# Designs tried in a protein design chat: miniprotein binders against a7ua95r516to809. Part 192

Target 1, 294 residues: a7ua95r516to809
Amino acid sequence: ASLSLLSISDLVPDLQFIFFWMSNAIEILYFIQQKSPAYMQTIELMDDKAGSKESLLSATISANEEAMTILEEVIMYTFQQCVYYITKTLYVVLPGLLDCNPFGTEPSSEQCRRAAGVCVCAVCVMPEAVRRVVSVFQTTSDLLQQYQVHSEIQSQMFAYLFFFTNVSLFNQLIDKGPARGWFQRSRVLQIQASVKILLDWAKGAGHNHLAQKFFAKFCSTVTILASPPQQLSQMSWKALCAEHPSLKPVQLHRILTQYQLMAELGPLPIWQPSSEDEAYIYRTVDLLESFENH
Below, E stands for the ipSAE of ESMFold2; O stands for the ipSAE of OpenDDE; V2 stands for 0.75 times the mean of E and O plus 0.25 times the DockQ between their complexes.

## First folded at step 14 (miniprotein)

Design fk23
Fold by ESMFold2-Fast, scan of step 14:
Structure fk23 (fold): chain B 294 residues (1-294), chain A 83 residues (1-83)
Amino acid sequence: as target 1 above (294 residues)
Amino acid sequence: DPKEKVEAMLRAAERLLEEARKALEEGDFERAIEEAEQAIWKIMRAMYEAEEHGTDPEVDLKLYEIEKKADQILYRAEEELKK
């Protein structure tokens, strides 16, 4: 069976093996980086009568460079493998986030009494689709902690996972949203709540800064679409661009066009692109985000 | 009555926001964050209920304004805790 068809739980044994090798390679690389300068200094301080010091120094530099290159390749390969398998799992579960309803059930009194706080009680229905996405992130966090992967690498991994999630959700909403009714305001409010659950998880996991940075485009999109018609109709194109700098002109124009259709609003002169942006709203090649070049 | 239900939710959100403001003024930043987060979730549910059962532009706008105030309290409390 293909790894891309498995749940995150099914991938754990294989991921554990890859994380183990990645963690060890990082530790060895760090050790060499720390110890190499001191050892090289020791060689330089040696009294060399026959020129053997230069040979030893050259051999040590060569050996260290070779070892570091190999370790860097192992780290990059294992990192890429982890990201590949985790993102393939995310790809399967992310579309469900756009179709679920966090508001579908009134919280039971039992759930409210068991809840850690009123925030849990207020939402109190984590849809299975949202739980699947959170599970992927939580499992990743658990594996990184279990194998004591350095915090910098942990941050790089979550940066990429959040980037991937943002691009996937944004592209799905823009490309398939009109046909699936996802631009209807009630659906957008459901999507906003589901994303809020993911962002709250990220904050609790210590990744709030990364989540805010990498989810900016999708968050801007749902924020605009969830806005009251009375409030949004009063905003100029310039004001919307200033408030949502992560959106390209063609993306903002598409979002506003869908908003007008769903809210049954007539054409509004207020939502006209500036002369500088006008040419760019017709660049459909820039509409969807790329998973590359990040 | 859907309108009465949404208006009750709006009043509940206003109470949570007031508790968050009091906590912020008292220097209890952890409680201010907790109350503000609760207010935000209550507001989101209220906006959804309002949209599902028909739009009332006045209530919808009030929910938007309260959400902005809750976000401001949350931001201020989080910044104070960083210190």
Scores: ipSAE 0.631, ipTM 0.883, lowest interface PAE 1.4, mean pLDDT 81

Design fk24 (at its last look DockQ between E and O 0.54; V2 from the best seeds 0.70)
Fold by ESMFold2, look of step 14:
Structure fk24 (fold): chain B 294 residues (1-294), chain A 83 residues (1-83)
Amino acid sequence: as target 1 above (294 residues)
Amino acid sequence: DPKEKVEAMLRAAERLLEEARKALEEGDFERAIEEAEQAIWKIMKAMYEAEEHGTDPEVDLKLYEIEKKADQILERAEEELKK
């Protein structure tokens, strides 16, 4: 592919083409599934004078199976192509959320989240980094609606986009956080607020259930890191695991290690992993998430 | 000045939380959601300001406690509204 096509707006013509054929393939597949039983009943009512009824039924079944197989492959291929191009643009814009200051000097940023639908003042603009991410999601939503893509496919598309977003943000925080200063609490609080704006967009767009499901790991990470030392130091390893079930033991252990460093806390006995988790806290192969887990 | 700014933000968040609680009791779930969300944003900003200018453990813990209460009101109001 081309690096020059990193903006979602530059990809719209290609995405329109792909969505057009995906939506048509879905509609044809649905039609065949609904109509096929009725056509088979029509064949069964025919006179079986020379055995032609059995031959026609067999040929019809074979043709339907071939057509549905081809259509399913087209749908799968076009879905994968859409996801590929959209996630390429997400990959470019997502790191900006980790460096964003959503609390800037201008009060208009705070108002953007709380406009209740009747705004008698000018609507506040989102922070630039958040706007770039929302633009990718909103453009995707607009295209899915424009081509009337089946609602189940729309949900699957956003499920994967949110999954990709969670993996990208989590992996970059874990991997680059120490060097970039992202574990400093003031930065975590900025990240938390930026992600809250994004989650609010997802809720307003009708994707709250998907966002709750697929952002859980990153949100748990940020919640722990944002917690006051006086409160977090009173929570046992078992309590933290129970409160944050989306985090693997190796991930929770790494997050607490970074927290101890930034809060200047010594080792805490209460954070000692359970005996059954002890086997897993050093499995560094499980530290980062795979983009292929969906 | 920074300490007074954070304390003012804390008091504003407490007022929004109380208004959200009243709205929830009155069955005005849309208002309760709006007030709780405003409180949550105020708290997040106050925590950031407090961290930037030095953490007062007592203020930090107060902000944390109010955030938890606002989250509970928000969750409750959203559940009631979706019925």
Scores: ipSAE 0.758, ipTM 0.924, lowest interface PAE 0.7, mean pLDDT 83
Fold by OpenDDE base, look of step 14:
Structure fk24 (fold): chain B 294 residues (1-294), chain A 83 residues (1-83)
Amino acid sequence: as target 1 above (294 residues)
Amino acid sequence: DPKEKVEAMLRAAERLLEEARKALEEGDFERAIEEAEQAIWKIMKAMYEAEEHGTDPEVDLKLYEIEKKADQILERAEEELKK
């Protein structure tokens, strides 16, 4: 009940606090790492009054090591908290993406630079469900930039958020798709378009490589399901495995089985798993993606 | 007519694809990307409309072929911009 009311905007004050401390901890850690050697050299150049220099050096080393350890813990903790809050927000808005029809709204011709006909580009009226997802990512990007968080930490955060999004969307599609009609080709085309808007945003935000990498499984699933029956029915199991290496055999088999049911296709011998894959298609434990594998 | 609408969208996508190809041949990779992306969006919309109003299998296959060609142009243009 309470999670359904959680918007990214409601979390901004808390996220700001966490990002502030994360950024500061990174900066201080970097400062200690860069200045510690010079400081130790300065102590080493001091006049050795009977045993005081070694004691001071040892105490300084120990204090720096302790400080760095604490800072690393703060960075890790703050990173985890950010990810936790942002993923909770994503969890709320991601289901709306699968039910979104991006084709139902005529884009306002005035905003699309590409005004020659029906465009569903990001410059056109973004569907509300897609906008909610994009808003989570955009707010995250804006906060990371506002607090000048180190680029590596930004990349790690987006990597995890894209991973989480892919796992969430994939698992929902596989588990709930048959019951929700998301395997109907018209619905798949809507999902494909909605995800494309998100990927276009990621491209514009400089995260194209990460998005392509971490969305590969969901995109492969949607690509197969969006394929014309006449085209997909000509593709062998081996060809599909080669084109969609992100899919496990059990996942591909499930997708094809559901596609066959929805397209009212008879059994297709060419979709039969190879003898090598036959043992793996029954591994139902591998059907859904785990959140723990990141 | 929904069929006429899909056919018009198909023709529009073919024109965008041709412009993308021309831009690629001219070495205007940014324009090639833009035109190819527009073609892909037009195709996705046309495929949806075709599915909603009764799919003509021949039209559906033509749309798929144009999408694949647009993707190829997009990939080539993006590769050239990375060099």
Scores: ipSAE 0.756, ipTM 0.923, lowest interface PAE 0.6, mean pLDDT 89
Fold by ESMFold2-Fast, scan of step 14:
Structure fk24 (fold): chain B 294 residues (1-294), chain A 83 residues (1-83)
Amino acid sequence: as target 1 above (294 residues)
Amino acid sequence: DPKEKVEAMLRAAERLLEEARKALEEGDFERAIEEAEQAIWKIMKAMYEAEEHGTDPEVDLKLYEIEKKADQILERAEEELKK
C-alpha cells in the first residue's frame, strides 16, 4: 500500500507549510487577546464627539470577535492536519516497535572507544524500528521549534501523539500479540527495552510528565508481562488493580490470562477478580482502547 | 555457560548500583543518574538472557529486586537535580 511507504521525511515540506500557518495564526490570536482590552479601554476613555465612541467600541468588539473566531478555526484545522499526518505515519511504524530486538545489536567499536557513558551505548543498540518511531517524534519537535510554536500548543500536540501511540501499541499487543508470540516473556522484555528507548527520548525532549501520563496503560501492561512468575503469582487481584489503576478489569484479566498461559502456570485461575470487577471482565467492548480521548 | 554469563551480569549490575548509591550520597546527582541508568540496562539485558536461555528463578527474582532499587536511585537523583 502507498501509505506503508509514507515516511516522516516525505511529509516535512508539507508539514512546514502547515506549521508556518499555525504558528502565524497563534501569534496573531495572542496579539489580539493581549492588546484588544487595552485598546477598548482607550476608546472608553476618549472624549466622545457627535456620539462616535459607542459605535467605534461596538465595531471594535465585533471585528475582534470575528477575527478571533477565524484564527481559532485556522489553528484548529492546521493542528488537526498536523496530528492526522503525523499519527498516520506513526501508525505505520509502531508495529515494528513490538517486533524488534534491542538486545541483539552490539555497539560499534568506534562508538565504544569515543564514549564512556550510558547514553552513547544505549543509542548504539537502538533497533531501526525504534529509530523510525523516534524520528517521527524528533522531526515533530524540530518543526515545532523551527516555527516557534507556543509551548502550550507543543504540549497539546505531544499529549495527543503520546495518547495515540499508547492506544495503538496497547491495541496491537492485545489484538495481535497471541498470534505474533508477543506475550512470550522474552519478547515482552524486548518490547519493554524498546519502549524505554522511546520514553528516554521523551524525557530528554522535556516531555517526561506527558509521557508518564499518556503511556501509563501500555507501561503497566509490559511491566506486568515482564514480571518474574514467582513475584507475580504472589500478588492478589486487589494488589494488581491498586498498582495498575490505568488498566480496566477486562484488560488486566486478559493480560493475566495470557501471562498464565505463556508461563505455563496451570489451568486453574490464579488471579481471582473481585465480585464487583467480575461483572465487567466480560465486556469485550472495553477490551481495546478508543482513539477518541474521553 | 549462560548461567555464568547471567550471574556475571548480575554482579556487574550490583557494582553499578553501589556506585550510583555512593554518588547519590555524595550529592553527585548527574553521576548517580548515569550509573543507575547503566545498571538498569545491564539488568534488562541480564533478564532477557536469563529468560532466553533459562536460569535459576532465584536469579531472575534478584534481577527484578535490583532493578527496583536502581529505579529508586534514579528517581531520587532526578528529583534532586530538579531542585
Scores: ipSAE 0.740, ipTM 0.916, lowest interface PAE 0.7, mean pLDDT 82
ESMFold2 (binder alone), look of step 14: mean pLDDT 79; pTM 0.745

Design fk25
Fold by ESMFold2-Fast, scan of step 14:
Structure fk25 (fold): chain B 294 residues (1-294), chain A 83 residues (1-83)
Amino acid sequence: as target 1 above (294 residues)
Amino acid sequence: DPKEKVEAMLRAAERLLEEARKALEEGDFERAIEEAEQAIWKIMQAMYEAEEHGTDPEVDLKLYEIEKKADQILERAEEELKK
């Protein structure tokens, strides 16, 4: 068994340990930053008995700089390890989000009644595949809250996780979508609903701005593909580029080509780039997104 | 009957949208958000049912227009709550 095949629940004890060390390192770093100036002033104001004052100042500066460097390395390493294990878990569960039907799961009347005081309709209809993705984000949020990690670090972590999720979903849809039937409009509408459940979770968790920023490419893609043929066929290439700036010309061209094939539309010159852009749309090296680009 | 089901969903979505608009006009932004969110989910389900069982382009376009109006109400209500 690979570590990447473990559920998020299986990783919680290890993640708790890593978050514990990250949180403690941050607190110690903060303490040194706040207390060091006052202590240095105390040394400077001391009676220079036996000529040791300059030596104490030099030693204290050196020790504090060394300690801060070590703490910064610990914080960076623990942050990277958390992101690594969480994204490995996401990688395993994300394909399920593209291949489930939230409309095929009718909410239990009993579950909706019982949850009436807390009931969000999306919770009642959440497919298992979507629940697995949401549980990874929720567990991450719970751990950050449990260890009282600063909001700035929380924002950075969710920025990375949303970035990873967006790239992963976009690349899988573009690369595997034609063979898996994911470009059929009924399938796109299922994907859009599943993504909405995830984005609604992010909004409820206070991460709406990060979600809007980092999911822009995938959201643009499903928005276009879910559009009624009558509406989309009236839009020019220029209008689509302006409305979806997160999509590169080659990506937009691939999406529109798949839309035409699935909707059984004939060729539409209106979805053609300018002659200057033509060479660019045939460059496949820019089709898929990189996990290393910010 | 799939056509009757989609038409019923369309009517339900229109009702939810009108309730959301009314709540927004009355300054009840929390209710406007709740009604708009429900409208969006009903529209998404209706679009899926229409696509799965054969579409009427006019109904499909109406659902799209209602979704855009619901999104606009949702955005406006959320902005007002931030204030």
Scores: ipSAE 0.713, ipTM 0.909, lowest interface PAE 1.0, mean pLDDT 81

Design fk26
Fold by ESMFold2-Fast, scan of step 14:
Structure fk26 (fold): chain B 294 residues (1-294), chain A 83 residues (1-83)
Amino acid sequence: as target 1 above (294 residues)
Amino acid sequence: DPKEEVEAMLRAAERLLEEARKALEEGDFERAIEEAEQAIWKIMRAMYKAEEHGTDPEVDLKLYEIEKKADQILERAEEELKK
């Protein structure tokens, strides 16, 4: 309960300091990488009449190697610290996204206003829970721009944040969904609308490609669960696997089982896995996603 | 009347989809995106309302089909605008 009172704004001063040092370390590293080859060539072309060229070259190689190693460690540490604080904040606010209703009221001027730097003037209102998640992403974007962090590092940051968000939402829906009623179609349609608000923010922020890549699993899950019974019942297991390649067979099987139960379809339709997929489902279990890549 | 409201939303979404298709044909990609996005949001609200109050399965399926067509127009317009 106390943690639900934390906001991204409370972490901004700490994040500003970390982003400042990360940006500086990146610039110094790039300077060394760009200038080192030219400097080494200059040493190689020097007239070594005193036999000192070998010592200077060796010392320069050692010094550059040490400096680059230290800078890489600083960059990695500061990046990990930023990710840690941002994802810790996301973890607290993300469950709200699964338990809010974007269709509750018509859009007002207040809710059609800029929310954390993004204008949401849809036919659906932006719930406070969704606004909190968007605020975390927008604040991160603002800090990356303020400290002029290299675009490649910005992309890595949002790739990880989207990855984290996708895993968190998917795991929560699969693990807690039955007890919370989240698999009921009316609730799934609310979740789908909330996710669309997040994806629309990502598109507006220039991160559409990353969002499509890293949200694929959760989006596939919600898309299946929101499908009309008439449409979904006409699809074979093979067709569903082809349309939703981000879902592992065991995950697709669980989702379809929940759909069949909630829609009260009875024994028909039955989505039977292929013999190969059935072996995977029953011998290898990988239902929930890991926050770590191997 | 919830059923009449869902049907009205369906008709509004169909009009938005047609405007989006026309804008795409005319090379007005910004307008095609705008109309397609509006159609998608209108359809999502209509599907939610239909689920809450009950509806003809044929209407639900038609809303799904129109949403897919709107997504298709949106993707094409976005790709063209990107160059």
Scores: ipSAE 0.731, ipTM 0.915, lowest interface PAE 0.9, mean pLDDT 81

Design fk27
Fold by ESMFold2-Fast, scan of step 14:
Structure fk27 (fold): chain B 294 residues (1-294), chain A 83 residues (1-83)
Amino acid sequence: as target 1 above (294 residues)
Amino acid sequence: DPKESVEAMLRAAERLLEEARKALEEGDFERAIEEAEQAIWKIMRAMYEAEEHGTDPEVDLKLYEIEKKADQILERAEEELKK
């Protein structure tokens, strides 16, 4: 529980050690993969006593395979540890993003500077809750850059963090939203602004395509809930499914039902599910998203 | 007057949208992105104020249309910069 109470800045020294070991393991693995063929070629070209060269070659292959296996395990373990601590911190700060107002308070100049690459001060402010979320992603980016972690591993890290954030926010909004008032349009517009600050940070950090991919479900949900009643009531179920393919039928139906209630559109359902989708609309086991990739 | 404020924001966003469209047509993709992003943020603020203070559904729909057009310009300009 103490780790859950710590800010991302409190975890930086521990994360620095984990990133240090991960980066070093990646570099050693890359070195072995790049240099091993040349070294083996050198052994193969040696003028040697009968049998000696073949023995050295076999020993080199065995040693390299063992070293690569150990390094891959170290990389996997350190990657998992980084993800664990970062997502644990995110889990604590993410609910605040659903319960803050970018249109209500003036930002401090320090908040604008800490959200490097993101400044919304001209139109709206960055709430403390949003700043906390952005700072987790910025600190992660800073550590990856400080330890010169390869871009592919950086992309994998942010892909998972965005996936986790999307699932966490979507599940919280769907599960707790009605009771917390988060489905009221004024609150949805605040949530939309808050998530846009985060997405704009991701764009500035070079992760726009990952953010578009992994935030699709939450963005679709917020987009529907923020829509004017006059616009949304003109769309068919088929059109909504086509425009929001990331949403499962049960999820879209729940969102539209809540929208209808909050917008006071009347007692009759406006949106008619397709006959093929009807079977899946009430499959409540599929309502919430899993934190696993599958 | 909240209604006058929302109408002023709507007019400002329409101006930004037109500047973004002009920049896109001129091949100035960085400017098109900048103007479109400003239009989107202005519209988001206007939609929030309209919702808080009650506004004509026609104005609400017009704000939505401007946001959608700005997002389309933003997407196209970003695609061009990738080339």
Scores: ipSAE 0.732, ipTM 0.915, lowest interface PAE 0.8, mean pLDDT 81

Design fk28 (at its last look DockQ between E and O 0.59; V2 from the best seeds 0.72)
Fold by OpenDDE base, look of step 14:
Structure fk28 (fold): chain B 294 residues (1-294), chain A 83 residues (1-83)
Amino acid sequence: as target 1 above (294 residues)
Amino acid sequence: DPKEKVEAMLRAAERLLEEARKALEEGDFERAIEEAEEAIWKIMRAMYEAEEHGTDPEVDLKLYEIEKKADQILERAEEELKK
């Protein structure tokens, strides 16, 4: 099937199977860890018939260690498979988020207090492009809860998915943004609003801290690009670096250069990198984020 | 008039900001968050409308100032709820 046709709903049966095994493996591992000491004590209290106790204890230890190792491998493998399938689905739907106009539909203002038009409440029509992204995350959350996956594993899953989403969106914006017109302030404001809906969902789902942490780079980029020219032109390179520490010097320089072109601003000496950063702004290898740095 | 629409949204955001500030001062942090978030959404829409219909630089700066104040209220209220 073309990756372009892959929906999260199509993957649910496969994901259910993987989550089932992951959850069971975690539960069994936990059971072995909790019961192993008591089992060893029981063997130790048995009548020491000539060498049989020591051999049984050794065999039991070895069997438990082997079982735990296998279970850890199963957990790791199933986790990786879940991430692989979910990230493939995200890869398909994330570009739509950058082209989304959340302001195009007048909210049915009468029922939502957040009449400003972009609300994740049941009354507000979430833009379809945003809904597709949220649906991936919601489905993941629902599956994790359905199979009662350990909270730490849930946190790790969302951390990686938010990381992946941030890297994907950031790289697309930096690489394709100029050609797609995503650096136009009106488009940036649309992107900012679309991402805010996603962040509001994450907040409602109890993942606010993770979302803020892992989306910081993309949010900083969008915040700079959404800034009024009159305001941003008064900010020095040093001030921008301090306000947006998630951005590397090469990334900030690229953003400001594209902003300058878009806003038809002349050369701004105030945006000139410091002597310390001057060597780093030419490190084009550091411009795009890597998926491997997680 | 698009300009009148943006100005109306600006005035609405200013009212929401004032309610958020009042709620924060009263120690109603949940309400302060709600009102501040609503103000931010109103500002974001107003900024978009202003950009589409021709940005008045004074209005744009005023919208930005309100957003920044709303963010400050939001942050403070969220910090108080974590204590």
Scores: ipSAE 0.771, ipTM 0.929, lowest interface PAE 0.6, mean pLDDT 89
Fold by ESMFold2, look of step 14:
Structure fk28 (fold): chain B 294 residues (1-294), chain A 83 residues (1-83)
Amino acid sequence: as target 1 above (294 residues)
Amino acid sequence: DPKEKVEAMLRAAERLLEEARKALEEGDFERAIEEAEEAIWKIMRAMYEAEEHGTDPEVDLKLYEIEKKADQILERAEEELKK
């Protein structure tokens, strides 16, 4: 398999082209929206000699509506193309995040990290797998800034990228975790640290609120799996549902089952699902998340 | 010695937690965030090292409790800075 064709660096020229046209379409759309009322005002003040005022007003409204429709379609198309290419790159690099070890070496600059107020692991000791994911996010951020894309569109872009990342990581953990040993606690602690690096990047980039919103399901999963047995065994099913509302009953049940196996715990009475949830823990159709939620 | 390394990390995290708590009480929210983040990272590494060496549950629970307190300080300090 050729990973070079899916690298974000190889896609930059094409992404630059797409971002250029998306940004131009947004600027033209904004101009029409800002100037259209003023032009309509001048037509309204025009002397109506032969009904020309009515015809001109109607033609102007129609032209503005056609132009805005075309521009909105261009913006949507270019946005979707950007997301498509960027997520294809993410699809390739995200699985490595579940297999890497961010604790592979001792921290080498504890003092420098404290003085800088930034996690040195994100800069110097970051595993290559995590670096590749951060590179995709950072390159996307740089391109959006370079082309001065409207901040709302930038937020929507990262909302979807974080959503995609969450779904991809969660589905792979649930689906492949037993066979890959990803439910072993030492692995969960490694995954937790790797995700923390991504969350720290998002916070530093001004996207903390989006990351907290869209990573919630995966973060809840890792938080539960990383919990000490002595603490988690004291939490009831209802308490876990309340603490982790992003998890569906079937998902929580699966996570607790894997936890029991790894911690060598027998079934715990306090983890019995509520009567209301009991039927839902068997809904395997609800176990994995869809990438197409909007 | 791996167990002594984990205990040293625990003590370092406890110091950072206390510094973060003091900063929060003094209204130095930026310092509180920095100290709490550093404590969280030391706890995460300590928990990983402890798990690799089979350190007993008492250490595991202490690390968990310190992490939870550091998270609370971090969240409160970040909310105060939003104001």
Scores: ipSAE 0.767, ipTM 0.926, lowest interface PAE 0.6, mean pLDDT 83
Fold by ESMFold2-Fast, scan of step 14:
Structure fk28 (fold): chain B 294 residues (1-294), chain A 83 residues (1-83)
Amino acid sequence: as target 1 above (294 residues)
Amino acid sequence: DPKEKVEAMLRAAERLLEEARKALEEGDFERAIEEAEEAIWKIMRAMYEAEEHGTDPEVDLKLYEIEKKADQILERAEEELKK
């Protein structure tokens, strides 16, 4: 079935059910891990009349191991289901982020001074496409909070969602960008502003560290493409690689080639790959990112 | 005139950056963050307007440099708040 009509709101009842079971399984697993040793010690202190103590210990160990295995499977399954449905929704809404214009209205100085962290999002019209992406992240955050999911699992969820978003945006920009005009500098500046709204949301939600880590590739890409020609022309290949370590040689070469094609300011310097990297700038199999973290 | 508009945005961003720097030196880290964030958004808008309507390369470079300075103030103020 088509995902074009799915919204995060349509999935909330099903996601609530899945988060409920995941939270319960985590709490039961934690209970077993914390309380089982004390119970086992209690059995060890019992009077053993004809071997009943050994039988009880064996049965308790077996039951605990079986219960922990089932709970771990339930947690993994429910986590995978949440990720699956949330990322399917993200995949539908993310392309719009590359086509929207956050500079539709200019915020007033007074409004920005009173609400600096939200002046573009709150007082200027947030593009609908950006709002849809933020809504997916906000709904996920709300559900994790509603069901009191452990912070470690919350971090894993947003780590994966940010990873997915980064890969999706990067692949779409690289693959479709030349045909769609997305490498034109004015378009890149619009994309950079849209991404900043998303990153500002992540910071406000307490996920700044994860966002910085998992958006590195896409952020490096738009940073390079948004650079003034005179500034970028002073950067050597080695300096660019050092400043943008998340980019593979073929990716950096493709980005710089597109930058040169879009510039109208005469001949740009040819960024010469190092001798070590020269063989790798043509490895097209490494151009697009995988959604599987190997 | 688009050039005058971009230059006005540049001047506004420079004022915000100076206020952010003063706030940072005075230990008002919340204010430093507020002013730096506003400066960054005004710089991004100015870069967009300059690119769309044509720009002086000197103005483009100035916007780039003050954005870098605003980012540095923002990062330092955020680190100080974490203590």
Scores: ipSAE 0.734, ipTM 0.916, lowest interface PAE 0.8, mean pLDDT 82
ESMFold2 (binder alone), look of step 14: mean pLDDT 79; pTM 0.734

